# VHH binders against F-box protein At1g11810, part 13

Target 1, 377 residues: F-box protein At1g11810, of Arabidopsis thaliana (Mouse-ear cress) (q9sa94)
Amino acid sequence: MTTTMSTLPVVLVDEILARVPITSLRSLRSTCKKWEASSKTNLVGGKATARKSSHVGFILIGDKICSMKLDLNGGDDFVDTSVNQVSAFDGFAISQLFHCDGLLFCISNNHYSNYTLMVCNMYLGETRLIQNRSLFESYQNFCSYAFGYDSSKNRNHKILRNNSVSGGYEIYSLKSDSWKDLNVDLEKSIHLWRLGSVSLKGNAYFRVIKVIEEGVWEYNLLCFDFTRESFGKLLSLPFESLGDEGEGIMVISCVRDDHLAVLYQRDTLGIWISTEIEPNKVSWREFLQVDLATLDGFPDVFIAGRFIVDEEKQVVVVFGQETELDLNHGNAFIFGRDGYFTSFTVGDAPPEDFTSYVPSLVSLQIDKTGKRKARDD
Below, E stands for the ipSAE of ESMFold2; O stands for the ipSAE of OpenDDE; V2 stands for 0.75 times the mean of E and O plus 0.25 times the DockQ between their complexes.

## First folded at step 1 (VHH)

Design e4 (framework vhh_8emy_2)
Fold by ESMFold2-Fast, scan of step 1:
Structure e4 (fold): chain B 377 residues (1-377), chain A 122 residues (1-122)
Amino acid sequence: as target 1 above (377 residues)
Amino acid sequence: QVQLQESGGGLVQPGSSLRLSCAASGFTFDDYAMHWVRQAPGKGPEWVSSISWNSGSINYATSVKGRFSISRDNPSKTLYLQMNSLRPEDSAVYYCAKGYRYSSGLYKMDVRGQGTQVTVSS
């Protein structure tokens, strides 16, 4: 009979609040609303009244969760960034981060066969440890995970995983605090290979590889609908990847919790933002195109990771690594129009993941009466 | 118990060829990108080449591009590096490395083998 409440989440909340200038829920919510309003206005061709290009979130550096604030409100080529290790997670080696509905889903691995799954509300200081079906489950890092919620009145939050041990799919429900097997109809040529997913409007979107024939494949996008508990149809991408022989890098990210962005890197770096995104349909608009060969001083080898779109400044911030061996420096690049690019240092190792942070009143507490989640509209 | 065992190194003359092999065990080989990394005495490690889980993505360091060829045989759980037109500067211990890819999609080397020595000299 272990309670969900812990001193660890309280310490984590205090650590985050101490490292940001905002000290109250009202101030945090106001800031987040300003970011959303600004992004929406820029998307539809108007400028918002907000002048703040400030991004707050969590970044994964060397298996450690750090709080990050990125401030782009300075002059050209001026970037103010602060990255601070979250001490509450000192005992955990974190391998993956997912964000949905103000909740953070984390996967921790302290050894090859020792996995901990956690859902955290960082603002309320609440954590739920998720019981694995078996203490002998291994290779959790080799699974594809997704985090979302169904369309029920109380938004039942759920976790999907492809279980590499059984070869099937499983879904966890926060409401029932239990796992169940899923019989999903997914074409055998489609692979949800450990590329991760992004939560958007309660659904999860996956980068997938569709194998056409031996040695020939293409990138696609696929939605998992947590209400229907099924995959949608393959969604079209705004670029062609068929026959690229895997030289291209595809990354997806959320914009304003209601739009999806895709980055495709090969000889050029392209960013597109969805104009419509639903489980079985998508449409895209181009945000930015950069010819990497024209950039003086850009690294010969760069592997794009997570990215942030700043629609007010009309730039993209791309986290990545210059080589697979440069583990001593974490650089990020900012790309803009007309060949503009600059770089800044994030930490002592390349960032492995980034997720935005938006405070939420969604409660993770469950007692005998079943405390309902407090929603932040 | 992830294990990587490299072989095929040796002493060769400039312009010669060598084929390196890496036998993998203790993990699902088909699920991981694999890498070749080298380290010369007194120098830091240098990435040489990478291959994705399905051989659909292959990359080379500029210094070896056009001379080296990476390949994998998933049924036998073996990684290969064909090295042609070897130069004295290719002399190093060559390591096989298992990669991993998080939800971010960034590539990282998770574990390395014991290495195999390649010496190119007259």
Scores: ipSAE 0.007, ipTM 0.292, lowest interface PAE 9.3, mean pLDDT 71

Design e5 (framework vhh_8emy_2; at its last look DockQ between E and O 0.12; V2 from the best seeds 0.00; counts 0 for: pae E 11.0 > 2, framework grips, placed apart)
Fold by ESMFold2, look of step 2:
Structure e5 (fold): chain B 377 residues (1-377), chain A 123 residues (1-123)
Amino acid sequence: as target 1 above (377 residues)
Amino acid sequence: QVQLQESGGGLVQPGSSLRLSCAASGFTFSSYAMHWVRQAPGKGPEWVSSISGSGGSTNYATSVKGRFSISRDNPSKTLYLQMNSLRPEDSAVYYCARDWLEELYSGYGMDVRGQGTQVTVSS
């Protein structure tokens, strides 16, 4: 189901082009408009067909960004999926993908051996190249990243980076088009992992490790407040992870832009949803518990990756984490109550990231006035 | 005990080739991406190349692309750097490094542990 479209690598990477509207994003704009129309259709159909849910977004398969629509039906064919490679990114090897406020933040680690940071507005067809600052910019895949915005009138979008070479923190402001060093007051026992942050209402939430003693640690949750430009207090998790080092898997996700969800996989696959969530406070409720050992026909090896909570259908969709394809079970699973599960296939390899998409009118252009200018190729 | 030992450096003429090796022990080698980093006297460290744990994905600094080739042999726990068309500018101590993200307590980002191997390209 992978489709090939025109390759446009030069138009997306040039720093001058990031400051001017890019007509080469016509295919991306068309894809986003199809999703916008589909969202309106789902609203009308969803009222009349209460058992149908639709999830639309971007997904990272290998190093390629793809558009995805996932429909959860109520009938015999419980899941329908549509996955299409976004040809505008064909010249990029994308390693990480973040969504905030209708914008995508992309990290490319293999484009001509040059690491590129980009923010894209898929609806407006705008891209913004993020200016790098370090001599070791090629180490960008070894950083923890977060994407969010502050409470200013027009939402200044920002990128947080934990520099893996220096060990320090840096923050980029779209408004100033510049990085600055950030003095962070974190306890020495707290460590951020590379691929763990999600954005919720402008702030970022990280999976972190708190070291108790050498070789003894536990998972925690930590919020970065982009308005204060500081971390909050460690946030309690609804599960015990102490003593599970190397065995337990924690993943975080968002639910309808309102709440966090956390997945913990050990002997049991547990999913919880926050009832309150803010930089210094969290409360949780249980959503689903699955004893994987009791599932007849479930594959012998499964490591949970990105997941989607569907409260309407009372299921969770879980993608595999860098596991080999199993044609008998696919690379994605749906779990429900009372031991229900099924599997399906998304793309040619297990998906690495998924982020929901909403249209945005946020402009990425710097100090521009007047209408956008189209460019001749 | 994590150990990395670089070897294969030497004094060569411009245009020559060298193959560097890095022997790894004390950790699950195939679980980690690996890197080559070099440092010339009076210069900061310079990233050279990276390879995924499986060996399926490689990446290179623009200064060496097309001339250097990174590879690994997971059964023997050995990382390699094939350096072709060497130039005086390639003269440096070369270090291998383990990716930081699989070692939660290291704190260093890129885990350089060895003494390095000297490569000198005479002018």
Scores: ipSAE 0.000, ipTM 0.248, lowest interface PAE 11.0, mean pLDDT 71
Fold by OpenDDE, look of step 2:
Structure e5 (fold): chain B 377 residues (1-377), chain A 123 residues (1-123)
Amino acid sequence: as target 1 above (377 residues)
Amino acid sequence: QVQLQESGGGLVQPGSSLRLSCAASGFTFSSYAMHWVRQAPGKGPEWVSSISGSGGSTNYATSVKGRFSISRDNPSKTLYLQMNSLRPEDSAVYYCARDWLEELYSGYGMDVRGQGTQVTVSS
């Protein structure tokens, strides 16, 4: 029997699918019905996520969305990184990227004009442009955004946005393809950070500043529950973050799909991972503590922007924020226990908004009746 | 505590001038670009002006260009907006906002804003 793509053993197909770049999964679906079926099965079975040794996801470099594969198991080299621009976003200048449950939420940036919100399913090759109807239309770039889903059977994905000026909230539902006003409010002492919300288990977590008194503030976490469509209580951090002119930098990230990690940079770099996390409760364990002053080759000026925790390797990969100083452009640092420290270059600019990617079967199509097409079970 | 507080708003006649101030505290003021944004009743927010951390670069919305001037005093941690030749359409609540990216056009780094000050231009 002639070996064809359709006659390949399922095990081999699964292996191929597991190794294929995330941006090529769509193409693989078109190979044959068997591959499509296997692809679907693999997605449902979570096998696609079993790339245990690599961090695969989407990142924002400049205004371009890229796929990134980070392998920390390289032979002679500790780090093998591949970054590829995603052509699906050609023509769009992307300002923000969110990931939730296999969907990408992207915001275009045209300098206060012609902003486009879009949700993309990269696996299905579907894109939904979200129409604005609110007062946010004229000033979309000044909004804080969050991407999540509710606990309904089909996981209705939703977008929360807050206007930094007006303070108003609205929520978009993919299912209804509509915005609605959300009657939620935060205490005046709470300032929502515009950037850096992270989606975890359908909820979104914000970095916030809580003003304690004049001139005194601290970092906190705030969860938005997309099921209840409400904010939780302020979540305490595992470190003191009283802010002043020399305040540290806090960054949040997901550890896979299960935990939230927090990075706090001051004179030291601390990383904590949540052991339990809910909208109103969080517990932490320390993952890593690094004295930056003890590291040879660490730059004098560095501000953490994004980070990845590898629990298997017991290291943290930290990407810097874009600074006027070319010195940190595209550089990433790996920190480990016992003083382990190395660096590598990702590209021309530091990546933003890295999240592990798991393909989704959620269709973004709306039928003529305004109903979302059912998930292919 | 990161805080921005706008002041200087009021009721003025068309053609008049007004100077807004924004007092900053709780952060290194000079390290941040600053923006003025306004919102009129029933309208969405409108970007007005931006200034770099050093004050060396400024940008203005077309609607206010030539009439408004943004400036800053880093030692006193104060942002200013000089508004000349005011028009009724300039009536709005004016907000100052911090931007950590020092980008004057994107607003990508906006993370904190004040409570706003009301400007009303009416005959």
Scores: ipSAE 0.000, ipTM 0.293, lowest interface PAE 10.9, mean pLDDT 83
Fold by ESMFold2-Fast, scan of step 1:
Structure e5 (fold): chain B 377 residues (1-377), chain A 123 residues (1-123)
Amino acid sequence: as target 1 above (377 residues)
Amino acid sequence: QVQLQESGGGLVQPGSSLRLSCAASGFTFSSYAMHWVRQAPGKGPEWVSSISGSGGSTNYATSVKGRFSISRDNPSKTLYLQMNSLRPEDSAVYYCARDWLEELYSGYGMDVRGQGTQVTVSS
């Protein structure tokens, strides 16, 4: 029997929806509402009281998406965390997670090298499977992704894909449910880091390596503007980096949905937050600097992967890998002022990704009354 | 100076075998994952196979899986592609490519490609 790629997404949507218990979607909606309520400042006796900071989002542990709530309390118990597997993704091995405008973009890598791209509104319980144009099982491993939206009315959400084999770019539009080839002007010496994209105010920011000469490279940042569908200029970093000395790890994150943060780990761990961030301009301020050699009990090997900044508590929460060997548990670290350092357990495997999350009412469903074709005369 | 030089291509009949070689110089060969990429006339480049720096992990495109075998000899700084049961659709220029970053920092992508070696499968 002949099968077409256009029928595969429909079958997979039905399969995904059939495997999601109604109770799981209801539980997630309830959790999202609790997160929203918990993050608000409460007034007591006409005065504001803020005794704890709450951070909520999705974390990738092994190949599973989990919801996470992190409460940074005052007093003896500084950290309370809850992590719960999201059953809506049961049966999928998730490799990458992106968040933009209350939507979650997920890349699923099956054990059999089958790749599925999907956009989810976890609050509304809606999922859209995205049709792939690639016929190769491992081809997606050479693709870099970014998620954002343009400045049009009601925001057209888009996915940028770079194919490192061809050097080509493609862009997907949620509004048209279609891919198009994109011509971009990017210097050959500039390489997009596969896992470095972060969405901010509709645009995507990439961790980038600029090759200066053989064995000599530097970190840079680059913005993709989803309205113009083009890259901006290389953005300056608040530190100097040299890759040939095998020294540094750079990670980026969003702060307060409107600023970019950068973490640079070497013999110290430095955090900077943008004071101004635009596609062609950035300025930075230092948030925290930690000398890792002064921390008693810090692992001999630690590679930062993702982080959360809490400006009120003056701390940073860092997720990463402690060893090059397979671990059956995951740890996160909290760094603060004056040598403050602690750790907590996140799950039974090292976290691979984390994204903060704010629910939205952006619909992923196609209103069939809105997609009428002109009648044939 | 980084150099990659492919060899071993030629004209063969369907069902034949060929072994491609790629000689590397100017960098620490064992520190980089290596890739084979091919490009047929009128088509864009297509990834074929990858191997880790140690040789302990290999991956293959669906179109060649079970027919092609990638290997490396780190002491001689040479990458190989053993191609069995060749088909007309395997006809392409085959390129050796270095991963863009040393494996410790695992960014994955492709940097430095060789001059290529022509494989033509025709009856």
Scores: ipSAE 0.428, ipTM 0.748, lowest interface PAE 3.3, mean pLDDT 76
ESMFold2 (binder alone), look of step 2: mean pLDDT 81; pTM 0.830

Design e6 (framework vhh_8emy_2)
Fold by ESMFold2-Fast, scan of step 1:
Structure e6 (fold): chain B 377 residues (1-377), chain A 123 residues (1-123)
Amino acid sequence: as target 1 above (377 residues)
Amino acid sequence: QVQLQESGGGLVQPGSSLRLSCAASGFTFSSYSMHWVRQAPGKGPEWVSSISSSGSTINYATSVKGRFSISRDNPSKTLYLQMNSLRPEDSAVYYCATSPFDLYEYLTGFDYRGQGTQVTVSS
């Protein structure tokens, strides 16, 4: 016998989730309904002020998932932020968050090599535990993950997993509740960044490094197309990275659920937003350039980790770390035009991850035929 | 230029302890997850342990669980691996790796890392 390695037996994980206080789920569902109403009002109203008032999402502070609402006030340097720990995940050490189509994909690790995979619809209060198919006992934590869906009428949501040791790929389907092996090939000169893949229009985008020769490399992006179940061509970035010794920090994020943004920090902080993004093609426009050395009161060392773009206000919210540590505070900065910047505190520790969130009606329950209950749309 | 310098290995008897260190430079240590990976003669690389940038999330391979302890000191830019109750099968060259890129390079046989630190557990 070969036993798939897991931190907890599936039965115990199900029992723990079943014991999650209904009150906590109801509170989060109520908040998500308010976010949905607010988001629709901002879009329908068409007024700049209404569109710019709020951003909502989930952040990972330490190993805890927290809900965040960020209210940006026009021209007054006021930022209202509310951060609340999501009790539904209390007792789980969450290491990664992914968002796709209003669903959260969460990876939970304890202090041991085992892990639990979960897909959650926070709006409906539904959770699906994913069957563990670990192929390599000692290497499961080196898997790259990506979350997306195919172009079928009711969207088959899928998880891509790469085993870094074998180079093999496998894909999970929510409709079939099963894993299958994929025969995909990456050039040996292309190296995926394991963390921080981003879901966009059903596909997943990875940061990659292309090695040209010893000591000569460049940053690129790579798309995994969940409909074709294959990687696209290397996508170029709008900044120079050839021969960079890794001193620049690159972060990617979604904008308007249909565009990709890239942040590149060195002596300046640059943000670009895609004007066209497809598995084999990208074009970029510059959104913001900030010379960090010109900002009075800005910390000498700041490391960008995650960001939110507000196109109507012409600002970017950057979550990150100050390396001259106050570990008791997570600081975030808002950068805008003409040297505008301000700061605010997020939680009691620097955020490890962030994902913007839009509620979804995608059901995670299995219908009477044993298949995932699909949205009728 | 990412530079990682491992130290602390040696020849020890079964049941002994060793503390490995990894000194990091050329990147912002506190922003990246750190990993220990080992490679025994004639075998592929084996992941041993990982620690998140803040130190809040720690993971171990099943083979070392309960015996090894990973830690980091961000101010000194140093990663540690405390190895207790060492067994002959723990004999390997131990490497530290930073960020997903660096770890991927190591695991795919393209290695920007230093020579590692040799641990030999023998009677």
Scores: ipSAE 0.006, ipTM 0.274, lowest interface PAE 9.4, mean pLDDT 70

Design e7 (framework vhh_8emy_2)
Fold by ESMFold2-Fast, scan of step 1:
Structure e7 (fold): chain B 377 residues (1-377), chain A 123 residues (1-123)
Amino acid sequence: as target 1 above (377 residues)
Amino acid sequence: QVQLQESGGGLVQPGSSLRLSCAASGFTFSNYAMHWVRQAPGKGPEWVSSISGSGGSTNYATSVKGRFSISRDNPSKTLYLQMNSLRPEDSAVYYCAKEYLSDWFTEGYFDYRGQGTQVTVSS
């Protein structure tokens, strides 16, 4: 293997992206601009008008990033989807996606000790490769990541990394383009869920398992505050978790960029949305409950992985795996009130990850000789 | 309680073959993907191979692809790793690992790992 990609300067990445077919980048930028315009209209008063629900984001199918647009038609059982591979990442095998403040944080992992971290503004067509340190030379499956920003002027965006093997924490700052070791202590009985931290209002929320005693545990949430660079207290969940391993699955998602949603699956599928969420405080309301055993055509085995909440249409869209890795197609399911259930296909394989995306004007530019925009200070 | 017990390691010459086994108990074996992970002295752990719960899908690290084969016997709750054409750089302690609720949680990952089995490839 080579170490070339993980040490590639951002200048070379800019040149590589410039070599990607201009039609692909133009189309993506056009779509992102439409998303931004739509979002700003909704904030100003779009809610006062009748609208079709449209959701946009990025989805991983295999190791490829695809843009996804999902249109939910009011009261209809039909769903319109469009999924298009993003060629800008053709040189990378992507394993995880995170979204914060209009920036996409991607982890490329050729599986095993050769991984690249990158932050992208897809709307502006800007990318920054993050220099890796040799301190944590273990494959991605032993590292947990979280993405957020602090309360400083212009928001210093940061990445938290935990290596479960060493137990160490380190934090990267986009502003300084450097890593530093972080002395963060978690109670020994608390275990971070490795995948699927969610960014919310600049902070990151982790699923955690609290071990009460041997063979007895409960699900909880923890917030990492990127301003204070510390974890908050355990946050309560709106359901009772059981200490019987292998039965339940918990997934979290960001709603309206300012609220957290939690999905808990056992024999039923429950969705709750936060009414208040802060680093040391949370309150919940029930959104949806579904009895999976009553649904005709629902798979014998289904494990929820990611989800989207549409409050106006009163539905949830759930992505997951049906029979682990044995299926050659990707299905998503839509659940609603009073037994409403439908499915649609998103690709030739189960999706590995999904993140919603709202564009922003956060610049990732570095100082270069020539006619590039100077940093405003 | 989840238990994993690795076996089959040893001292061999380059070019030799070994078959590792992992006996699992305390969970419904066929419902979980299983992994082989190795760790050489002074190095971090390295993922080697994965297999789905049904055995229908397998995946390998580039360094071992074409030389190693992962398999499982769900009735006997046993995971296997067939290692062919062994190289000095394959020397490590090999661990069997269970995926937790289709997601890994960080520190709990090691609670489901057994004592490991030492593989040493030298002449």
Scores: ipSAE 0.012, ipTM 0.310, lowest interface PAE 8.3, mean pLDDT 72

